# Ledger of designs, part 4: VHH binders against Glutamate 5-kinase (proB)

Target 1, 356 residues: Glutamate 5-kinase (proB), of Aquifex aeolicus (o67209)
Amino acid sequence: MRIVFKIGSNLLETDEGDIDLSFLSKLAEGIKKLHSFGDKVLIVSSGAVLSGAKKLGIKEKPKDLTLKQALASVGQSYLMHLYDTIFSNYGLKVGQVLLTKDVFSKEKEERFKNAKSTLEKLLELGVVPVINENDAVAVEELVFGDNDFLAVYVSFMVNADLLVIFSSAGGLKDDKDRIIPVVEDIEKVFKYVRGTGTSFGTGGMRSKLEATRLATTLNIPVIITSKEENILDLRNLKTKGTLFKPSKRKLRNALKVIATLEEPKGIIVVDRGAQEALKAGKSLLPAGVVSVQGNFKRGDVVSIQNEEGLIIGKGKVNFSSEEIEKIKGLKTSEVRKLLNTTKDEVIHRDNMVIFL
Key: E = the ipSAE of ESMFold2; O = the ipSAE of OpenDDE; V2 = 0.75 times the mean of E and O plus 0.25 times the DockQ between their complexes.

## First folded at step 1 (VHH)

Design b7 (framework vhh_7d4b_2; at its last look DockQ between E and O 0.79; V2 from the best seeds 0.00; counts 0 for: pae E 7.3 > 2)
Fold by ESMFold2, look of step 2:
Structure b7 (fold): chain B 356 residues (1-356), chain A 123 residues (1-123)
Amino acid sequence: as target 1 above (356 residues)
Amino acid sequence: QVQLVESGGGVVQPGRSLRLSCAASGFTFSNYAMGWYRQAPGKQRELVASISESGGSTNYADSVKGRFTISRDNSKNTMYLQMNSLKPEDTAVYYCAKDRIEYSYGTWDFDYWGQGTQVTVSS
C-alpha cells in the first residue's frame, strides 16, 4: 500500500521548543516496519521556517515575507539533514522534493506529470520522498495552509491508499471532548469544529477537516492522529485517532482532475433545493441558480457554492456567465427559447464533482 | 460504445509518406492518452508513438523517431500519425490505441485497439 504521512510544524517540536528527534526516530522505525510489508511511504513535511528560525536563534514568529523565505531556505537544508541522518539509522533513504502551487495546475500539466514521475521513481528505488512547498521562492503563501491540502494533492498525485495527518489534537473530538474513532459522513461532524478554525497558515481542526473532505471525495481514506500513534497499526486502518472513510461515491479521474487541478473561473451560488438535488447526483438546472460571480465561457470550470458561502462542488458549465445570468431561475422551456439551445443543464452531472 | 477506426493506409514506395487517421467515438476523447501500435506478420505488436491527453507530450519508438509525428485534434476526436521517409521495415498493420483510464498522466496503459489499417512499403 501507499501511505502519505503529513507532519506539521508543531509536531516537529517538543514542548520545550526543540526539534523532536524522538518523534522522527519513532517515525523512521515505523516506516522501516511498513517497508518490510512492501508498503511505500511518502512524507509531506512542514517546518522549514521553524527549523531555520531555530538554527539562526530567532525566537519570534517572522512577519516579513522575505525573512520567512530566507528562514525556509536555511531550515529546509537543516530539516532534510535531520530526516536523512535519523532515517539512515534505520537503513532508510530519503529524497527531498520541493513543490510549488503551479505543479497542481492543468494548464501546466507537464509539471504535474514530471513531479508524479519523479515520485513514482523514488518509490520504485525504495526511497522515502520528503515533500514540502518550495517556501524560498513562493511569493504568496500557499492556499494549502499548514500543508494539509498539499498532502491531499500529493496523495492524489501518487494514488495513495491512505493519508495520515498528525495533529496535536490527536483526532476529531466530539462535544464531550472524546475522540471520535470512525467518521463515515464527514458532513455530520463539521459541527464539532465551529469556531475552532485557524487562519494565517496555522493548522486547525477545521482546516484539517476541509482537507480531509477533499481527500475522502477523491476516495482516499484519512486518519487524523497524534505522534503517540502506533505507526504499524495504520496500515490496517487501526488508530488511536480518527479514521475518515472515503466517500462511497466513486469518482472518475476526470472529476478528480476537476476537483484538484482545474482552477475555477467563477462561482455559481445555488439554493437549498438545488444543493439537495446535486447531493443526490442530479445535474444543476437554471431554476436552482441564485447568482453568478466572475466572467467565464462555456466549458469553463466553476465553483458551486451554497447561500452560506460554502463551496459544495465544482463543474464545467454548459453556458457562459452572461448566458447563465439571463436564464437563472427560468424553466427549461424558457431557456430553450431564450438561447436557442438544446441543452437544459447549467452543469451536467457527468461533469460535476460534489464535496457533500 | 468505444470505437476506434483507422484509415489512411496503403502501398507506397520507400522514401514516401503516408498519414494515418484514427476517428474515435463512444468516449470523451480529450480525457485519454492515445497511441499508435504496429504489428508485422509473425512479430509482436509494438508501440510506435503515443500522445498525452492535451497533445503536450509525445513519445516515439527509436525506430521511428525523427520520421513519424503523432498529433491529435481534440475538437474532431481524431488522432494522426504522419509517417515520412518510409522504409520496408515499417510494413505492418497499424492500430489506433486508447489508454485504459482518464488522465493517467504518464502511466499510460493502452488496452483497447481499433481494427487496424495496412501499411505496405514495397521494394
Scores: ipSAE 0.012, ipTM 0.550, lowest interface PAE 7.3, mean pLDDT 86
Fold by OpenDDE, look of step 2:
Structure b7 (fold): chain B 356 residues (1-356), chain A 123 residues (1-123)
Amino acid sequence: as target 1 above (356 residues)
Amino acid sequence: QVQLVESGGGVVQPGRSLRLSCAASGFTFSNYAMGWYRQAPGKQRELVASISESGGSTNYADSVKGRFTISRDNSKNTMYLQMNSLKPEDTAVYYCAKDRIEYSYGTWDFDYWGQGTQVTVSS
């Protein structure tokens, strides 16, 4: 099995504010055991900026980009020192891989290939890759955020069999504050996400669920669990946290590419009716379009968003943003007349990934 | 049905050049990595060159590096192998190959081959 472990910045800290060496030791011990079973393990780590701040005694959250980048540099070095030191005690070797979002771009195929090759070679050598965002050089457009999505993209890159996200929450909790042990349909559990953080990528459980949704869409099971979890149990998909089962629908590779490697150039907001239609496997029609954001051309990939602000899909458009603005809300007959076109759908079902 | 049809083979003297073509049909050509294999008499089939879906990445066997160039035209569903400075040891049946999966991104696994075209290099 190939297993990706995502470790958030908060998990690397103790209640006293120090780096949680105990957890890292536990992780190392667990990974050693996993290796004995022939498993390959990758770690997606966070907390470079935070670690750097701690190392330098900076208590205030950095607001300046340059400062953040500098702190990330210092922090990443410090983190890798800890990983290397602790993992060595268990006979494990680690390798650093720093990635930016642009590595996961269809337009930059060579970068993706190289990164993938590097990870594969490390795994071949029995090394545990420690992946983090290259914050030191990353600009806003290239930021993954809290690395939940980075973990998913890495999982996709290496064809992981399991993604494990460690969380202080210990799992997804329902309205009674009980951990949901198994999620078959991730869309049904979004209602349990506490906090209206409407902003895309602001971290927390919402971000984790969004990332998880992508992973399960890509047919990767996801476990969200606490630091107290038995690492060996995870191999058997046994968890005290939440197991998210992969989607029952198997995506074609072409759609996987759309889902992961195609940067959306805009957003199409759809109404509830359209959302239901898309979930049922139908194409997106102009009548279901509420609004359009961005400037894009025919053939470009865009995100599909519902009225609540949730991204529910991604797809290749048959019309430009300008055209869609003209035809939004119109019936097919009206569209044909207005644009003198034979095309009826804004996004064809075959060119669309739905995360619902 | 997947079809790969090779052409351009023949008999040439050492030092000469040949250009092989592979016409592909029955699948979305631009979504698959492609390659060239060759098999000499009494030898196992070996990879000669491979090319990514977009053509942005290529790989060559050591024995042909610097002499052979693989390319593709996705608009024509055709892959090419330019063979320069041919040697007697290049004598083989050359096969066009298709990757098993779409968008392999460097992890190529070829599982379908054409009928092949004979290349003979002799003085």
Scores: ipSAE 0.015, ipTM 0.362, lowest interface PAE 7.1, mean pLDDT 89
Fold by ESMFold2-Fast, scan of step 1:
Structure b7 (fold): chain B 356 residues (1-356), chain A 123 residues (1-123)
Amino acid sequence: as target 1 above (356 residues)
Amino acid sequence: QVQLVESGGGVVQPGRSLRLSCAASGFTFSNYAMGWYRQAPGKQRELVASISESGGSTNYADSVKGRFTISRDNSKNTMYLQMNSLKPEDTAVYYCAKDRIEYSYGTWDFDYWGQGTQVTVSS
């Protein structure tokens, strides 16, 4: 079994404001036991900027990009020293891997391949890779912003059997503040995130839920849980937090590539009727299109958004943005006459990924 | 349904060149990574070269780097192996192989092979 653990910066900090060495020790002990069962583990860890700020005595959150990059440089060194020291106490070896968003692009296939090969070799050598974004040289617009998505992309890259996201909330809570133990349809639980506060920051529950939706669409189960979790129970998909079951629709690899490595060239907004049809496995028809954003050509990949502003899917279009603007809201017979075409779908179901 | 047909093998002297071809049918060729394996008598089958579905990424075994070049023409459903500076140790049956999964990226699992074409390098 391959497990990816995602650790946010807030999880590395105690209530007293120190690095949580006891949590790292607990995690190391658990990983040592998972290794004894033949399991492989990767860690996606935030905390470089936080660790650097603590080491340099800076108490205010940096807003300057250069200062953030400097703190990440100092903190990444300190953080890896802690991982190495603590994990060494349990006979574990760690290896640092710093990635930028460019690695996860279809246009840069060789970079994806090289990163994957490096991770596979580290796992073969019995090493626990500790992965973080390369903050010191990252351009702000090219960063993941939140390592929740980096954890999903890494999980896809290594064909993970389970993604575990640690959260101070300990799982997804319902409107009565109770942890929901199992989620089979993630779309039904987004309402709990929208109702739990006025806004969510980077790495908040909304970010975790959006990343979880991508992972389950890729057929990877996700557990969101607390530091109090029993690491060995995770091997059996048992948790004190929330288990998000993988989508029952087995996604072919071409669609997984669309979901992850293809950058959308635009957005198509669909009405509620179209959303229900797409969820039921139907193609997107012009009648269901409300609006079009961006400039794209036939064959480009676009995002599909509902009227509430939620991205619900991605797909390869049969028509350009200009063509869709002309045919939106029209019936199939009207489309065929206007565009002189036999195609009546904006996006065919076989070229579309719907996030559930 | 999947068919892979190798051609271009033969007998050559050391230092000469051969070009192998693999004609593919029964699947969407442009969606799959492809590779060339070889097997010499008494030895296990080894992967000598591989190429991604787009042709943008290639890999070679250390024994053939700088001498062999893998390429593909997706419009013709054909993969090639250009073999230069051939050595007696290159003597083997060469097999065309298809990756198991569409758009696999990174590490590939070649689970379908053709019947092979014999390459003999002898003085």
Scores: ipSAE 0.006, ipTM 0.369, lowest interface PAE 10.3, mean pLDDT 84
ESMFold2 (binder alone), look of step 2: mean pLDDT 85; pTM 0.857

Design b8 (framework vhh_7sr4_2)
Fold by ESMFold2-Fast, scan of step 1:
Structure b8 (fold): chain B 356 residues (1-356), chain A 119 residues (1-119)
Amino acid sequence: as target 1 above (356 residues)
Amino acid sequence: EVKLVESGGGLVQPGGSLRLSCAASGFTFSSYWMGWYRQTPGKQRDLVADITSGGYTKYGDSVKGRFTISRDNTKNTVYLQMNSLKPEDTAVYYCARSEDYLTGQYDYWGQGTQVTVSS
């Protein structure tokens, strides 16, 4: 099978603030055993900025993009040296792959194919690719943030059988601080993120759940677990953390492109009634639109957000942002008259992905 | 060059079982969705079952509960276990490889293997 491990900066650091060499050794030992079963492994690792700050003696986290890029440059070299040294002790070969957001863009589709070919070749050579965002050349608008989504995009690119996200929480916890063992409907558990205070901004549990929802929508199962996990148990989808089952619906190609490679040009906020209609497989009507953010044209792809701020889907719009502002809340007959059009849906169901 | 070679077809009595195999070569097998389609003379090719690189399966309505698709990535082989066979299952069965992860459509086909269910 093909497994992608996602390691965040916080998990590379011990409680004492040092790089967690014991965790990297445990991971290497586990991967060596997975390789003995014929499995292929990729790692999506954060930690360059952290590693650079440690090397340069900088205690405060960078707020400035230029400083972050400089620290990432220093730290990426150090981090890869640690991966290479530790993994070599287990007979494993690693290869560095630095990706920017434009690799996962429809406008730069050739870059996606080239990166995919490189990763496939590394796996054929028996190499464990260690993938990170190319922070040294990334601009603010092209930064993946916490790499949770980078891990999903990489999993999609290599047709991964499983995405494993390591978390200090050890899995998704309910309101009584208990690990939820299996999630079949991810929408039902988003409430626990808000209730438990496990969110750490863009790098917290909410980000992990949003990335997990995209992965399961793409038919990839996800496990969120702790550093204490038994790596071999993951082969059988067994975990001490939380298993998120993949969507039972196979997604067609055009919708996979919308879900992954199409960069949204804006956001449409919908009410609860519209959210339930969309989940039931219906189109988005103007009456269900609460607000519009951004500037976009007819035919652009936008994100669909609920009133709680959760992104619940993406789709190709039949109307511009200016047109939607005029028709939001209106009945179908009023929309047709005002916009002189035969289309009455803001987004047709056939051009929409709703995350499960 | 991509090659898909089916085997395991033949004549079987109603209620019997057959296991079809498809040996793949010329590509990274584990990365591709694999499927089984069938075709009767004068009819369009229909989906029997498919399986993602992750092992997630889909079945045609007429075969649900009777057929099982599986894959062995170490042998570069996809299988179709056919149980409780009926005369209407008589067809040429084709192994197919998806174009890639993005397309989800099948671009390479085997030559087909005949399955005949008769009393």
Scores: ipSAE 0.000, ipTM 0.106, lowest interface PAE 17.6, mean pLDDT 81

Design b9 (framework vhh_7aqx_2)
Fold by ESMFold2-Fast, scan of step 1:
Structure b9 (fold): chain B 356 residues (1-356), chain A 123 residues (1-123)
Amino acid sequence: as target 1 above (356 residues)
Amino acid sequence: QVQLQESGGGLVQAGGSLRLSCTTSGFTFSDYAFSWFRQAPGEEREFVGAISRSGGSTDYADSVKGRFTISRDNAKNTFYLQMNSLKTEDTAVYYCAAGSLYTEWDESQYDYWGQGTQVTVSS
C-alpha cells in the first residue's frame, strides 16, 4: 500500500504556536509500523513560511510574496532538520523534494517523469520523501493554499492507495458539530463547510474538500482526520475522522491526465441547464454554451466554467474556439447545417472530466 | 481524420537491423510526444521507447537500451525506431503511439495509435 500524508501549517502548530514535535514523533512511530507491513509512505508538508516567521520573530502573516518566499527558504531548512532529527529516532530516513506546479504539466512531461522517477527511487531505497512546494520560486497560486492540491498531484504521480489530510477539525462536521464518518457523494457535503484557515495559514475545510473531490474523481480514497488518529488503522481505511470513498466510476488514465496535467488552452462557460446535464453524465452541447475564452483548436483541452466563475470540469473539444463562437446557443440541427458536420457535441462525455 | 501509419517491418535475421517509421497526419506534430510499444506472441503489450515533444529526451525499456534508438523529424511529421543487433526475442507486432505525455505506466495516456507492423527475427 502507498499512503500520502498531507500536513498543513496549522497542524504543525501546538496551541501555543510552536512546532508540534509530539505529533511528528507519533507520525514517525506510525510510519515505522506501516513500513513493517511493506507499506510505502510519502509526506506532503506545509509549514515552511510559518517556521521561517517563527525563526525570524515575525508575528504577522506577510502579504508580500517576496517576503513569503524568503520566509519559506528560512523555514524549509528548519522544518527539514526537525523531520530528519525526529524520524531518525525511529530508524527512518527522509528525503527532501521541492516541487513547483509546472512539474504537473503535460507541457513539461520530462519534468513530471523525472520527479516521478526520483520519488519511486526514494521509496525503493526505503526513504520517506518529504515533499513541499518550492516556495522560493513558486507562483502565487501555489503559495496561497495549493498544498492540499499538491498532495493530490503527488498521490496521482505515485499511484497512491490512500491520501490522508490532517485537520484541526478532525474530519468533516455536520450541522450538529458531529464528525461525518463516511462520505460517498462529496457534492452533498460541501454545504457543511464552516471554517476558514488559521489567521496565519491559507488552508481551510473548503480547500481540503476541493482537493478531496479531485482525489476521489481520480479513484483515490481520502481520509480527513486529527492528530489523535491511530496511524496504523489508516491502512485498513478505518479512521476517527471522515473517509471519502473514491468515485465508483473507474476513470481511464487519459481522463486522469486531463484532470491533473493538462493546462487548459481556453475556457467554455456553460449555463445552469448544461451544468446539470454534465453532472448527469451527458455531453456538452452547443445550446448550453454561454461564452468562449481563449484561442484553441479541435482536440485541445479546455476548462468548463459555470456562470458563477467556478471551474466544474475539463474536456477535449470537438470544435475550435472560432467554431464554438459560431455555434454557441444553437440547436443541434442548426449546428450541423452551419458547420456541415455530423458532430454536434462540443465535448463528448468520454473525453470529459466533471468535478461536480 | 487523425492517422498514424507504421512502415519498415518485416523478416530479418538475428544480428540484423530494421528501421520502423510512423507517419502522422491530422494533428500538429510538434504538440505530441511519441512512443513505440510491442506485443510478442502470447505476451502482454510492452513499452519499447519514447521521445518527448521538447528537448529530445528519450527513454527505453531495459531490454532494448543500447540497441534501439527513437528519433523524430518534425518537418516530415514522422518518427522512427532504429533497431540494431536484433534478437529472436524482439519478434513482435510494433505499434506507434502519440500522446501529450509519454509514459510506460498506462497505454490509455496515448491519444492516437497505429495499426501495428510485424517484425520477425529468425535465427
Scores: ipSAE 0.000, ipTM 0.122, lowest interface PAE 21.5, mean pLDDT 81

Design c1 (framework vhh_7aqx_2)
Fold by ESMFold2-Fast, scan of step 1:
Structure c1 (fold): chain B 356 residues (1-356), chain A 122 residues (1-122)
Amino acid sequence: as target 1 above (356 residues)
Amino acid sequence: QVQLQESGGGLVQAGGSLRLSCTTSGRTFSSYAFSWFRQAPGEEREFVGAISWSGGSTDYADSVKGRFTISRDNAKNTFYLQMNSLKTEDTAVYYCAARLGYYSDLSEYDYWGQGTQVTVSS
């Protein structure tokens, strides 16, 4: 089994601004036992700024962006020293891997392949890779925030069997403040994140749920749980937190690439009828198209958006943006004649990923 | 490449108003949803407000509803955050962000500005 553990900065800190060494020790002990069963583990870790502040004796959290970046640089080194020291007590070897967002781009597929090869070799050597953003390269690379999406992209890259996201909440809670033990349809539980505030008012859990949606679409199960979890139970998909089951639809690799590495070159807005048809596994027809945004060619990947503005999928188009503008709302026979083509779908179901 | 640049930050007294602007360059402005985020010292980055690609939908954090308004001007490749009835708790670095598609997928924002400081004194 290949397991990716995602650790956010909040989970590494104490009220005194110190690193939670007891949690790192517990994690190391658990990983050592997982290794004894033949499992392979990767860690996606935040915490560089916190680690830097601790290393330099700075008790007050930074107010200046440049100070925060400087602390991240110092802290990444210190954080890796702590991982190395603690994990060595359990006979574990760690290796630092710093990734930028552009590694996960179809346009830079050679970088993706190189990073994948490096991670595969580290796992082969019995090393636990500790992955974080490369804060030294560009400010916008900090846009991974707590690294929830970086953890999904890494899980995709290494064909992970399980993604574990640690959260202070300990799992997804319903409107009665009870942990939901198993989620089979993630669409139905987004309401719990939005329940007490706006769709954006719940903060960190929203980000974790969006990342979980992508992971389960990629056929990777996700567990969201607390630091108090028994690490060994996780290999059996047993948790005190929430298990999100992978999508029942098995995606072929080309569709996983569309979901992750392809930057959409435009947006197609669909009506409610089209949204329900897409959710039921049908192709997108011109009659279901409300509007088109951006400039794209036949064969490009675009986002599919509903009328409320929610992204519901991505797919490879059979027609350019100009062609779709001309055929939207038209009947199949009119489309074929106007575009001198045998195709009648804007996006064929086999070239489309739906996130619902 | 899309570049985002904030302006309009500064010092203001509680009860006052500020308007932040975010100018964009590069890709077709009208294809993007835009959001404002803020981060106070020692706190996590939090969502403030968002506007859809069409301008027909806006969303706000509960802490700013009724006080802040987000808008966009496609002709100027600019979007705005009008902040009214400012409180000392609104003191933060404000960031503008852009993505293709709906703003509810916050972790997939592709472009971020450098941030602009807003300080609200009592």
Scores: ipSAE 0.000, ipTM 0.152, lowest interface PAE 21.5, mean pLDDT 80

Design c10 (framework vhh_8emy_2)
Fold by ESMFold2-Fast, scan of step 1:
Structure c10 (fold): chain B 356 residues (1-356), chain A 119 residues (1-119)
Amino acid sequence: as target 1 above (356 residues)
Amino acid sequence: QVQLQESGGGLVQPGSSLRLSCAASGFTFSNYAMHWVRQAPGKGPEWVSSISGSGGSTNYATSVKGRFSISRDNPSKTLYLQMNSLRPEDSAVYYCAKDFSLYWGEDYRGQGTQVTVSS
């Protein structure tokens, strides 16, 4: 098996803000045992900016991009020293891999292939890759944010069998603060997280669920769990936290590319009736469109959002943003006349990915 | 100011036992995980064992697992390492550390205690 572990900044800290060496040591011991079964492990680790701020005595989280990049540089060096020192006590070797968002772009496919080849070679050499965003050179429009999505993209790149996201909450909790052990339909559990998202999120449980939804859509199971987890149980998809089962529908590679490597150029907001039709495998019709955001052309990929602000899918449009604004609510005959086309679907089902 | 004071080291023969103690002050002891780290002459520091703030979780390096036991007494702010079946390879200066203090340089407050295992 190939397992990706995602460790957030808050998970690397104790309550007073010291780095949690106990957790890293427990993880190393577990990985050594996974290796003895022939498993391969990758780590996606946040914490560089925070670690750098602590090392330099900076008390406030920086708002300035350049300062964040400088702190990430200091902190990334520090974190890799920790991983190397702790993991070497178990006979494990680590390797640093720093990635930017453009690695996961269809337009930069060669960068994706190069990063994939590097990770495959590290795994072949018996090395545990420790992956983080390359904060020192990232520009704001290419930043991953909280690295939950970086973990999903890495999992996709290496064909991971399992993604494990560590959380201080220890899993997804219901209204009674009880861990939900298994989730089959992730859309039903978004209600347990407060607030709405208009993007893939910027941290917290909301971000983790949005990333988890993408991973399960890509047919990768996800476990969200605590630092107290038994690492070996994860091989059998057993957890003290929450197991999110992969989508029952196997996604074709072309649609996985739309889901991961195509950056959306706009948003189409759909009503409840359209959302249910899309879940049932139907195409998106003009009548189901509530609003259009952004400027895009025929053939571009856009996000599909419900009225609650949740992104529920992505797809290639048959019409530009201007054309969709004109045809929303119209009948097929009116659409054909107005746009001089034989098409009446905003997005065809074969060119659309719906997240579960 | 954080202060950590180790004690209980000494010269013993192979197969013997020793109990190390670490007296902590200057911070809320129960809020922090604590660690034992050792350093032999001419070698880098080696992590030995860790215990969570509550004492509910413990971890051990493979080289000492089954022989060493870490424990803590939060009311007295004391950390312990019970070392059984000592081997010559266990000879080192043993340090207790508040999370990460050994790697932060100036943040380390313990003096260490020497353990020598020889005949």
Scores: ipSAE 0.000, ipTM 0.124, lowest interface PAE 16.5, mean pLDDT 80

Design c11 (framework vhh_7sr4_2)
Fold by ESMFold2-Fast, scan of step 1:
Structure c11 (fold): chain B 356 residues (1-356), chain A 120 residues (1-120)
Amino acid sequence: as target 1 above (356 residues)
Amino acid sequence: EVKLVESGGGLVQPGGSLRLSCAASGSIFSIYAMGWYRQTPGKQRDLVADITSGGSTKYGDSVKGRFTISRDNTKNTVYLQMNSLKPEDTAVYYCAARYLSGWEQEYDYWGQGTQVTVSS
């Protein structure tokens, strides 16, 4: 089986701000055992900017993009040296792969195929790829967020059998602070996430759940667990943390492309009635639209968001943002008259993916 | 990118009221979820209140019924109305914005904070 391990920056640091060498050693030992069973492993690792700042004695969060890129370069080099040194003690070989977000773009399909081919060849050679964002050449402003979505995109690219996300929380906890062992319907557990992706609160659990929902929609199971996990148990989908089961619905390739490679150009906010209809497999009608945000044209892909701000899907629109603003809340007959069209759906069911 | 500037903090007596404002710059303010957090020296930052782009609100247990969060998208501003203030409400209050994207699903932008002191 193919397993992707996602390690956030917080999981790589000790309380003193140094790299957690004990964790890397335990991970290497576990991977060596997985390799003995014929399993293939990839690692998506954050922490480069923070590691570089520590190496250079910079205590303040850098605001300059060029400085962030320089720190990522220093920190990535240091981090890869540690991966190489520690993993070599267990007879494992690692290879660095730095990806930019445009690799996962419909417009740059050749880059996706080239990255995929590189990862496949590394796995064939018995190498453990260590993947991170290519911070040194990123032209967009850098963020100190976790690479939860990068891990999902990598898992999709290599057809992973399992995505494992390490978390300081050790899994998804209920309202009594107890780890939920198995989640079959991820939408029912979003209520247990409090706060945002701040350094305080749930430790980025909302981001992890949103990434997990994308992975399970793509038919990839996810485990969220602690550094104390027995790596070999993961081979049997057993965990001390939380197992998120993959969606039972086999998603078609065109919809997987919408879910992953199409960047949304705007947001359509829907009411509860529309959300329920969409989950039941119906198209999005103007009456269910609460608000429209962004500037987009007919045929563009947009995000579908509920009134609580949670993204619940993506789809290709039949109308522009200006047209939807005019028809929102209207009946089908009024829409057809106003827009002189036979289409009455904002998004057709066949051009829409709903996250489950 | 969003830039956040807080105002309205100060010194009040127990039982008093304050209204905090957070002015945001950026053409996409309406799609950001906005929140207020507070931190006392030596303690972790905790959630006071948040409001989604659609207007749904959530409050920390200690402030429910006393504080009200609201937003005005025409002024690109989020407000925190604080009533029946207690000494335990003394903290630095931070405004935060969250935006979702295709790559990084959550971005956090923070203001510099505004001091609220409740004492006799």
Scores: ipSAE 0.000, ipTM 0.191, lowest interface PAE 16.7, mean pLDDT 80

